Miniprotein binders against F-BAR domain only protein 1 (FCHO1). Designs and how they scored, part 7

Target 1, 248 residues: F-BAR domain only protein 1 (FCHO1), of Homo sapiens (Human) (o14526r1to248)
Amino acid sequence: MSYFGEHFWGEKNHGFEVLYHSVKQGPISTKELADFIRERATIEETYSKAMAKLSKLASNGTPMGTFAPLWEVFRVSSDKLALCHLELTRKLQDLIKDVLRYGEEQLKTHKKCKEEVVSTLDAVQVLSGVSQLLPKSRENYLNRCMDQERLRRESTSQKEMDKAETKTKKAAESLRRSVEKYNSARADFEQKMLDSALRFQAMEETHLRHMKALLGSYAHSVEDTHVQIGQVHEEFKQNIENVSVEML

## First folded at step 11 (miniprotein)

Design m20 (from h3 with M41I)
Fold by ESMFold2-Fast, scan of step 11:
Structure m20 (fold): chain B 248 residues (1-248), chain A 80 residues (1-80)
Amino acid sequence: as target 1 above (248 residues)
Amino acid sequence: SPDKITELKNLIRKLEDILNQAREGDPEELLDAFEKIAELIEQIIDAALQTGDEDAIMKALDALFQAIRALEELMDKLEG
């Protein structure tokens, strides 16, 4: 029954391919993270530039204008807000550098993984090949045994019985070798499959830890910027209050 | 503070000097340039945030926009 054997090995190969596919998604997610942070940095830079431009366009009237001190406070605060967003841009660029560096390390790890995958796939092919030969060797041996038994019952010549015995012995040796090859190929396959599964699990866990750490750095950078923006706005409120309303 | 404004101006000049240097070489040299520019950006922003001098802050922003562009160029070279 070749169909059942092929179906069984197809399922094992499918499981391996599913696990390997998950591992290959790692570098893709790393690149997607870098791309996301790059776009986020562009948003911050764009905000900073727009705010600086707006500040420069703010009216100050004449230098002796009554409202001039408030325009100065407003412009200084607006420029400081631009500075906060530009600092976030810098921190995000630093983070992109870290993501890209991790990506390079990940590619090296994946190259080694690919070499080990080739070894596992070779073991699959060896096992598949031996599995195709084993039933044929088994059938041949059984046929030789039956022929030998039939000749014994028919009281044939010694020459014919000797030939049958020789054929049966050769078939037995062939079957024994096929069984040994099958057992060795199966053990090698099972060991390599287990090793690959554990390696893929370790790679996915390591990748998730790295991604979490990078997102943590992203979160800290954003939070630090929010705190800084809050401080700038508090200073802005205090500076407004400090403008004197008394006139000569 | 006049001292803070002077500090800021000195940091801006330092940044401009680095930006005028050649940014070629192997990846280690590019990383060193990136780190130096990033550190100066941080120092300039910290100094600018501590002053109330409008002119000094605007000069800092102009220099910082050039520095951010330089970091983007260095990053493009690192990606290869």
Scores: ipSAE 0.528, ipTM 0.853, lowest interface PAE 1.9, mean pLDDT 83

Design m21 (from h3 with M58I)
Fold by ESMFold2-Fast, scan of step 11:
Structure m21 (fold): chain B 248 residues (1-248), chain A 80 residues (1-80)
Amino acid sequence: as target 1 above (248 residues)
Amino acid sequence: SPDKITELKNLIRKLEDILNQAREGDPEELLDAFEKIAELMEQIIDAALQTGDEDAIIKALDALFQAIRALEELMDKLEG
């Protein structure tokens, strides 16, 4: 059996509540991830805007000075760097939308889970009702048996004996049906509890897989931006080298 | 809904108390304990549904599960 199933059935100190509480932490962690990425995106946006302002400063350098071509190299590099960080900001904003979309789907799954928990309560109610009826059916059967035995000892008429036998047979049939209903209700309850445990395990595993994938997207976006930044800096070095010092 | 959650918690506590008494079982008191357990189970189910609170419903399920096991044990003793 699964770890969640074993935990439910084997560990008396860990019940359905503990497993369900763990599952409910899923949407909270999804929201926390979105909040983290949002703060990270704000850092990138702030950097991009600052670099754009710095680019304007380089653009305002004297166009007639000996350093004018180098100011242009700084301007171009600063603009490209600002764009790299702006693109990362947009990628992170898109990732936040993906995280939030997953969160919405997660809540729908949790709503269905809640409905199935209520269905389990209904199964418990049925089992409780049958559990109350079973001892009463048994007591009735025993009373009919005692009545039949008493009449036998009192040398009662055959008509009265036949009547008592019929009542005992009906009580026996009622008891048999009560036992069948109890066994059926118990099996239904146990199946629903097992289904819940397996669902909780599947939900936790699915959540972990989704969170890993979202983190992978985050890592890829950051890595892609670092590659682009490296290309910008290589271009910057090459542009410096290409500025001629030959003035004749 | 804090009042409804408090009501449910009180019912669960009463159930736990009766279950503990039944486990130490005086045979003459088992039938009375069985009937009280069944009544409290019904009240807990109704109270849990009225809260509309997932955590409250889950706590009720744990308590009801314990009661079902106790009822099975009590029924076995009543037959023997």
Scores: ipSAE 0.006, ipTM 0.420, lowest interface PAE 10.2, mean pLDDT 79

Design m22 (from h3 with M58Y)
Fold by ESMFold2-Fast, scan of step 11:
Structure m22 (fold): chain B 248 residues (1-248), chain A 80 residues (1-80)
Amino acid sequence: as target 1 above (248 residues)
Amino acid sequence: SPDKITELKNLIRKLEDILNQAREGDPEELLDAFEKIAELMEQIIDAALQTGDEDAIYKALDALFQAIRALEELMDKLEG
């Protein structure tokens, strides 16, 4: 076979390996997402605990003191802010559970995919083998042809000429079979490579859709918390306004 | 309102009971406990956000911090 033939098949094999490696990184990215959300939940929990502690530092005053109603409003608002961040912590822990569940389902899908990849890799090995043997079969045939022509020019016996003709015919048949094996192996390789590429693309697209959905849930949880914080803040402003300035 | 404070206290008590039961369960029981804790936490937070009572809100926060720790421990057991 030509140098260009070997180079072409090598490039397709490299492409397959690159695509399969990308697919195998899917479960790793799922675990990394779970780890990220876990750390993010810890940040929210830490904020909530710190805010609750800060609330306790606000002056207690007496219920009849001039500033006591304002400190009460401030403490209540601060504790409600802590509640909002704690709710986000809870929602993020629920999301981690969903990410881990998806990860388990993903590993089952990948186990099935691995079995199908073995079949494709077998086709690669078969094509590689016949590609290496074809040039040797061609060289043998050409050598038999040259030997037959040389014997013809040297006025060799009829017995030697018949023997050379038989060897050349056998070499021609061997070359024909080698070409047929190569064509069959190439067709099988091309079909399995195409099937694998489409399967890997489908798996990557499915993974991307799942990751987008999980990130969407993350975004929605954060957005809900921002809405709740906004409501707590509006209540805080209203409660400040409701404190009377009249001391009579 | 007094009714809201009473409901909040009842939810906190239910949460504490589940937290005490969850620590030594089978994986199926741990998953059920996780879901029940999460649901009670949501209800407690909603109730606490609707009250203006400092003491009730403070008690809710204390119970919820314990619940978050319990959820983390349960998740570690489910994952492991």
Scores: ipSAE 0.447, ipTM 0.829, lowest interface PAE 2.4, mean pLDDT 83

Design m23 (from h3 with M58W)
Fold by ESMFold2-Fast, scan of step 11:
Structure m23 (fold): chain B 248 residues (1-248), chain A 80 residues (1-80)
Amino acid sequence: as target 1 above (248 residues)
Amino acid sequence: SPDKITELKNLIRKLEDILNQAREGDPEELLDAFEKIAELMEQIIDAALQTGDEDAIWKALDALFQAIRALEELMDKLEG
């Protein structure tokens, strides 16, 4: 269910790196979508310009006469078709604005994510430090115990035995504190890692939802334009039929 | 209809005025100018589609092409 959580916990450093780089791909896909829509808008604009030019050419040098009503029908239909494609160009440009606005929002979210990554790395450094100190504290305690046992066997003065006992008790207390610090640092690290994994998963899911919505808007704009083109073509056919052979 | 042709011509004039103002205006107002241009383009397209006057549609197409170029320039400035 929690892909990011499962993957993150599966491999300590590798899991974190994979999740972080996956999230970093989000803004790249947003830019790629904007680029695609820009290219698509240019295609529509080019079509519109070419169709408008054809309409002008139909009027250039075409004589008034028996065929004139049909040329008029053809020109008007061609102009309306050019307008339909120009409308799609406008809608796509408006969609690009929405994509870029979303991109700005993503940058803010990624900045917060970067700050969270730094906090997690700090926790790793603390855990690493405590992890290195724990064996040294344990070794010191064992050495004090061995010294105390040696003095006991050698029947040394009571004053020296008391001193060795005090050193062993202090070493034991230091070891206990080191274990507590390690447990605390480990818990903090594990919690921050889990929090980061859940945030990365939420960011990916939110990005996918936004991309789907933007693509849905793209699809709707294209579909609406196709409906309008169909209406223009229906009108064109009706206008052709309305031209009488006797009145041409 | 004559009323629709007059409406279209008035909308085209408004668009031309805003395009001239946007080119001369402060960058701080670019987003507002973009939205106003887009809104006028929509109104012009709707009015043009409702008319059968070839000359009026032709003038609308020219104005709309100029508006698209202006929006592209404004987008470049906003995107930076």
Scores: ipSAE 0.000, ipTM 0.299, lowest interface PAE 18.6, mean pLDDT 76

Design m24 (from h3 with L61I)
Fold by ESMFold2-Fast, scan of step 11:
Structure m24 (fold): chain B 248 residues (1-248), chain A 80 residues (1-80)
Amino acid sequence: as target 1 above (248 residues)
Amino acid sequence: SPDKITELKNLIRKLEDILNQAREGDPEELLDAFEKIAELMEQIIDAALQTGDEDAIMKAIDALFQAIRALEELMDKLEG
């Protein structure tokens, strides 16, 4: 049995309410992820703007001074760092769009889930209706049996005995059909309950898989940026070394 | 909306009470108990659908599932 099925059918009465409540938390976590990434993107944008301002300070250095080539090295490095962080901002903004798009798909899935819950209630209503008919059918059968037994004791005619036997057989057939309808309706309800439990489990597993993938994209974007920053720093060190001290 | 949720909760409590009474009941009253449980199930279904609240509907389903299991137990007693 599935994890959700096991808990639903367990002795501690975890019930469908607990399973459904867990599923409802999915869209909330999706919104929270989007909010987190949005704040992270704001940090990167702020850094980028600050570095661009710092680069402008370097570009305003004295052009004819002995330090002029080093101002250029600072300007180039600062511009490249600003671009690295701006690129990350853009990537994170794209990721937010992916998170929100996934959120829209979650809402569609949850709407179908709600429709399935209504379908389960319809199955219970059918079972309830059949359950009311079953006792009446059983009572009729018992009454026909009693009538047949009474006629046997009263030594009635063979024709009257045959008629009573026919009525009892017809009542038995009606009872059998009522029992079959009840069993069918009960099986349908039990199947719908099981289907719902399996769907709740699948929704949770799908949600966790999607969230992991989105976090993976976040991690790769951040790592790519860190690699680029490292390359900018190495280039910065080499550019310093390459500045000539010759006054020709 | 809150009034309809309260109505549903009251019906669920009535169902739980009848289920407890049926388990302690006289065998001669089992058919009557069976019919009363079925009638309450119908009322709970109608009330749950009228709330439009998914949490209320799920609580109703849990209660109805317990009622179905109780009806099976009562049927076993009637046949045994």
Scores: ipSAE 0.013, ipTM 0.505, lowest interface PAE 7.1, mean pLDDT 78

Design m25 (from h3 with L61M)
Fold by ESMFold2-Fast, scan of step 11:
Structure m25 (fold): chain B 248 residues (1-248), chain A 80 residues (1-80)
Amino acid sequence: as target 1 above (248 residues)
Amino acid sequence: SPDKITELKNLIRKLEDILNQAREGDPEELLDAFEKIAELMEQIIDAALQTGDEDAIMKAMDALFQAIRALEELMDKLEG
């Protein structure tokens, strides 16, 4: 049932490399997310600074004139908008810390993954060694069989015939052990490969869940700021209405 | 090491060439192919471990998988 398992051998036998390359993209996307949020925070900080500067223009308005109360309304509103955007900047900086912390956890997981790849290479090396030994063991067995048959035809002594039979039986036992080692090494390697495919699938799914959660936090922070901006604007409208136009 | 990565790539290419050539043949040709594949596997493993490069190691793993399957196929033919 494993999606990764079904595609493990891939086209042109590059399935394992493709799956691992996909997994390695995880930390790269985490860094890219951090970079995106950092740039977004810079936009908010820039807006905040510009709005604070605009607030100073309202503060420098004619302080003793009839329009002075409206300059105060502009100043207060501008300052509050600057603060809303500065607060978002701080929230985004906190989110960057969460993204980077997750990135560090990913790197530890990937380091363990790399170590397990080395373990798989060790299993392949064992299999390679047994694979090289197997044909030699088989050739030796066949040579012992041929020698035994030759001695039988030559009507050699019973002692030499017994010796040849013993050598053939030892060669047969050696071949049997070589086959067992080959089968064992192959099974171990196949199991490690299957385990790797399942681990890669789990790592990708876990990464997607973490990225979705981080984006959710981003969305929530932006939404909170939108709510605060709306409240500042309603207050701005009420403050305008509260300025009296009555003169005596 | 760039030199070790190049060495690994050359060994993988040699393996792919042998695998492309080993389809049908007499028992002597199949045995020769089996021995050459097994030898290249050992060399590829050694080169991969010396690189320290994750992408190179993964590429080596795919080649080793293909070699193992080829050895199994060759063994079946040698038995039959």
Scores: ipSAE 0.000, ipTM 0.229, lowest interface PAE 19.9, mean pLDDT 75

Design m26 (from h3 with L49F)
Fold by ESMFold2-Fast, scan of step 11:
Structure m26 (fold): chain B 248 residues (1-248), chain A 80 residues (1-80)
Amino acid sequence: as target 1 above (248 residues)
Amino acid sequence: SPDKITELKNLIRKLEDILNQAREGDPEELLDAFEKIAELMEQIIDAAFQTGDEDAIMKALDALFQAIRALEELMDKLEG
């Protein structure tokens, strides 16, 4: 019943291709993360620069008025807010470096994986080849048996009978060898498929853990910046309260 | 305090020196330059928060924006 074996192994090969495709998407997602963080850093830098520029312009018209101390408090707070966003830009630049470093390590791992995939695909090819030879070997053996039986029913020479027997025996030996080659190729294929599946799973789990860690670092950097912004705002409120309304 | 302003000015000078040296090199040298610039930026930001002096903070911001550009250039070279 070769049909079910061939269909079953075809589904295994498709599964292998699907898993390997997923693994190959890893480096692409790493690059996409780096690109996202780079754009996010640009947003923070743009905010920081705009706020610094706004601060410089805010006080140019009122150096001596009663409102001047409040403008100074406002300008200092605005500059510190610009610093908060610039610090996040720096942290994100550092994170991009970490993402790119991981990407380089990932490419080295993928190069090694590619070599092992070639070995697995070679096992697939060998199994396919021996699988096709087995039915031919079986058919040849059966034809030799039929020919030998036909000659037995006819009045034939001992020499012709001996020849038929020799051909049948040779066909039987070829069939036995084909079965052994098939069993060996199948065992090798099954082992390499299992090894590849486990390796692909480990690679994807490792990649997911790395991506989670990088996103965790991103989240912590953003969270630290939010806390710092809150501290700057609290200082700003306190500095406003400290401005005296008493005139001399 | 005057001492804190002096500290900040010294850090800015160190940053400017490194920025002038960071233009070319092997990938390992580029990575070292990136780390040194990032470390000085952190120190400058911390010092600027402590001064409360408007002029000092503005000078720090100007130097830090130049440093961000340098980090972007170094990263482009590391990425290839």
Scores: ipSAE 0.368, ipTM 0.791, lowest interface PAE 2.9, mean pLDDT 84

Design m27 (from h3 with L49Y)
Fold by ESMFold2-Fast, scan of step 11:
Structure m27 (fold): chain B 248 residues (1-248), chain A 80 residues (1-80)
Amino acid sequence: as target 1 above (248 residues)
Amino acid sequence: SPDKITELKNLIRKLEDILNQAREGDPEELLDAFEKIAELMEQIIDAAYQTGDEDAIMKALDALFQAIRALEELMDKLEG
């Protein structure tokens, strides 16, 4: 059995609550990821807008000056950097939509899980109730047997003996029903606890895989942007070298 | 004690009422219903044995087994 199975059967039978609490944290982490990416996208948008403004400043350089070709090199580089960061902003916004879409799917899965939890909690309560009932039914039956034996020894009337026998038979039937219900409740409890543990494990594994995939997309988008920035910078250096000293 | 038998009868009546409400209620209210049913079952068990009356105990046990069956039916309804 798995990590979840071990915790589920933990001391004092509260493992179920611990595992279910962990599962309920999933949607919270999904929302937090969306919020993080949203803030990161805002940083990129701010950078893009600032670079666009800087490009305009380079464009305002005097066209009659000997430095005009260098201002053009700055303008082209600044425009390309603004575009790189704007593209990343758009990629991150698309990723936010993917995160939110997963969040909606996750909520649907959690609604179905809640119905399963209701089933499991009911089995726990049924077993608890029957577990309290069984020892009291046993004690009652034993007391009725002792009373019946005592009356036999005291040579009581036939009517009182018949009454005691009837009480013992009723207590025996009560005990029989209690034992049958205990066995059924225990079997149902064990099966539902196992099913819930496996479901919670599967939900946590699925959530972790989805979160890792989303982070992978984030990393890929950032890496693509870094590659593009490197290309823009290399082009910038080459364009500077192409300006003749005689033009200065 | 007659007072203890009356107390038991009142608890059994409350259990029957909440079971009927649960059968007709929405799934979102079932968790609250299950908690109340469990609490009533514990109270009924204690009250029944406090009476010391064999017929009262048997009547209480019949009500408790009926409740267990009703809970099983409600769960089957949710799962199909």
Scores: ipSAE 0.000, ipTM 0.285, lowest interface PAE 15.3, mean pLDDT 76

Design m28 (from h3 with L49W)
Fold by ESMFold2-Fast, scan of step 11:
Structure m28 (fold): chain B 248 residues (1-248), chain A 80 residues (1-80)
Amino acid sequence: as target 1 above (248 residues)
Amino acid sequence: SPDKITELKNLIRKLEDILNQAREGDPEELLDAFEKIAELMEQIIDAAWQTGDEDAIMKALDALFQAIRALEELMDKLEG
């Protein structure tokens, strides 16, 4: 391996590993999102169950007389509030399903990504191999040239001179072929590195867009629930007002 | 309407039937079971909102809590 070739592909291979590691974090973040939403859904379910129990506990008092209609209004409102949080639990469970479906699609895309990585690593191995062969081919050629020059100075037989010339010509041809193989391997390596970098960037951008959309769905579900809670509270206030003081 | 209380009770029975089928059913049918449970939960919630009857709303809540637990179990099997 030449100093330049060893330094060059070694550095780029390290950068490629960093990019690939970043891409591999995508599916991990998808799983983490699912876990977060699952915990959030549990909070909502817990709140809903606690509110339902609180409503039943209030009902265990026997409200007789003038306050009974207000107790009924209070209990119905409390139960509807529990329903709001239960609906959010359901929506969050639906969202977890969507996150998991996306995760399955990521696995398919990641498989193609791995194939690209293997292809690029193969190109690196070829380039490394040819980089090691090129200096050896050059050394062999130089040695044949020196041998031919030594025999020329020593005034050896014509047959020995002809043999030395043939060996030098063969070494020159081998060197030329090694240079061609190096140039071809380098071009293939560079193209595959560029292709992989562009694919990794596209994958990360697509992942970010998809994660943003999932978070948007999360936000929308929470906002819808807040609106419903506000409506339940408004209904509660109106129902209180509708209980007549004059008729009681 | 009295018909809305009856509708809610019928939806709760359908949910209970699907929950029993899902727990006893084949793993390959989990996604279909999940969708059916979610659909019935939505219908039960809508019906509960419409009634204003406390006993009916409480029965709906109890059924919906069971459905949520079933969905969690099905999601765990899908992630496996």
Scores: ipSAE 0.000, ipTM 0.222, lowest interface PAE 21.6, mean pLDDT 76

Design m29 (from h3 with E72D)
Fold by ESMFold2-Fast, scan of step 11:
Structure m29 (fold): chain B 248 residues (1-248), chain A 80 residues (1-80)
Amino acid sequence: as target 1 above (248 residues)
Amino acid sequence: SPDKITELKNLIRKLEDILNQAREGDPEELLDAFEKIAELMEQIIDAALQTGDEDAIMKALDALFQAIRALDELMDKLEG
């Protein structure tokens, strides 16, 4: 192969390593997502506990006092806000389970990927080895041909000519086998590189789809909580209006 | 309504029972306990949001805070 050919194969090998490194970042991002959701759930739990505590501290005036019904409305509303944020905490805990389950499936896929990567790297090494041997085999054959032609011109003995011819034929067979090995190794390398690239692409696309779905579930849970909070607030306003001034 | 308050109280008792069982239970049943706790929490929250009974809502919150703590403990065992 030419100088350019060797550089071309080296670039493909480097590209493979870069793509594989990107794929290996997948499980790390899955863990990071789980960690983020855990911290977010803690924030919701903290808010819920704080609201419940605030509710308990609300004025307990005399039970039949002028403001007693309003304090009741305020406490009920505050407790229901605590419930809404607790519901989000629960939903986020469920989502963490989904993220972790996906992470376990990722580990199985990545183990299989690692085995196939080892096979691909072996093919790279084989191709590298035969690529280095091919020029040497070709040079040896050419040298045997030149030697045979030189002996022919020098009118050497028949025994020496027969010996040179035998050496040239053996060198030709060695070159043929080296070319055969190179072609086989190159075909195996090309197939495995293509298979690896397609696998890496599929893994990255699958990972992105899973991450999008998990983030979608997160968004939906937050949205549900916002709707629920809105309903609690509307109930709060209605309950204020329902406190009778005439009956105290 | 009285029916809704009774429903909520019954759900709270079921949650407390499962929490006690999960605390004493074998890790092998942990996943089933986790699912049952989560389902009861959802039902309790829904029932509590539909009532205006202050005492019932407060009891629900207390039980739910205990459930969240229990789920955290159970998750540590599942990941462990």
Scores: ipSAE 0.369, ipTM 0.788, lowest interface PAE 2.8, mean pLDDT 84

Design m3 (from h3 with E16I N20A)
Fold by ESMFold2-Fast, scan of step 11:
Structure m3 (fold): chain B 248 residues (1-248), chain A 80 residues (1-80)
Amino acid sequence: as target 1 above (248 residues)
Amino acid sequence: SPDKITELKNLIRKLIDILAQAREGDPEELLDAFEKIAELMEQIIDAALQTGDEDAIMKALDALFQAIRALEELMDKLEG
């Protein structure tokens, strides 16, 4: 086997390792997404609680005064803002549940992938072993040919010449068998490497699709909250206008 | 309206009952409990947003804050 054959084999194995490492990062990114959403939910919950507390303070000073109807409008609006942010907290917690469930499904897929990787690595080992056998078989055949030619030149006994010819013929058959084993092992290795590469690509694409969908849900939940906040503010403006001056 | 306030009160009672049950729940029921709490919270928030009754809204907020804490506890158990 040549130096270039060993180098080419090593390059394919390195590429496989790089791609597999990338695939293994998938579950880590899923956990990181869950952690991010969890912190974002805490921000919304904190805002909601602070707004509810502020709302209670707004009515504490003048319950029966001229401005009491306006304080009530202000409190209701503040409490509804607290509700909007609490709804986002709820939606984000629900999304975390979805992220975690996807994570569990992803781990099952990765377990199967790991089993198939073991099969591919077994093919690598077989090819490595056969690759070492081939040069040894080739060298043995060459040595037998050289020995046979030397004996012809030296006018050796017919019995020794026949023995050398038999050894050369047997070495030729061993070499042929070694070549066949190498070709079979190389074909199996190449097919399994290709299959693994395609699987890794499919897993990465599937992961990206899932992550995009989860981020889409996140974006939609945030957008819904912004729309709801806008409605609360519009209602607030209308409620201010509805306070009659004649009631004073 | 009185009907909306009554609806909200009924939803709050259902939430409080589920919260009590969830605290004693088995691990295999965690996802079901989470989903039921989240669904009731959504219904309560929607009902509260449609009222102008300050007292009803504040009672809803108090119950909803308890529910958020419960969801956080259930999520921790799901991860564990």
Scores: ipSAE 0.552, ipTM 0.871, lowest interface PAE 1.8, mean pLDDT 84

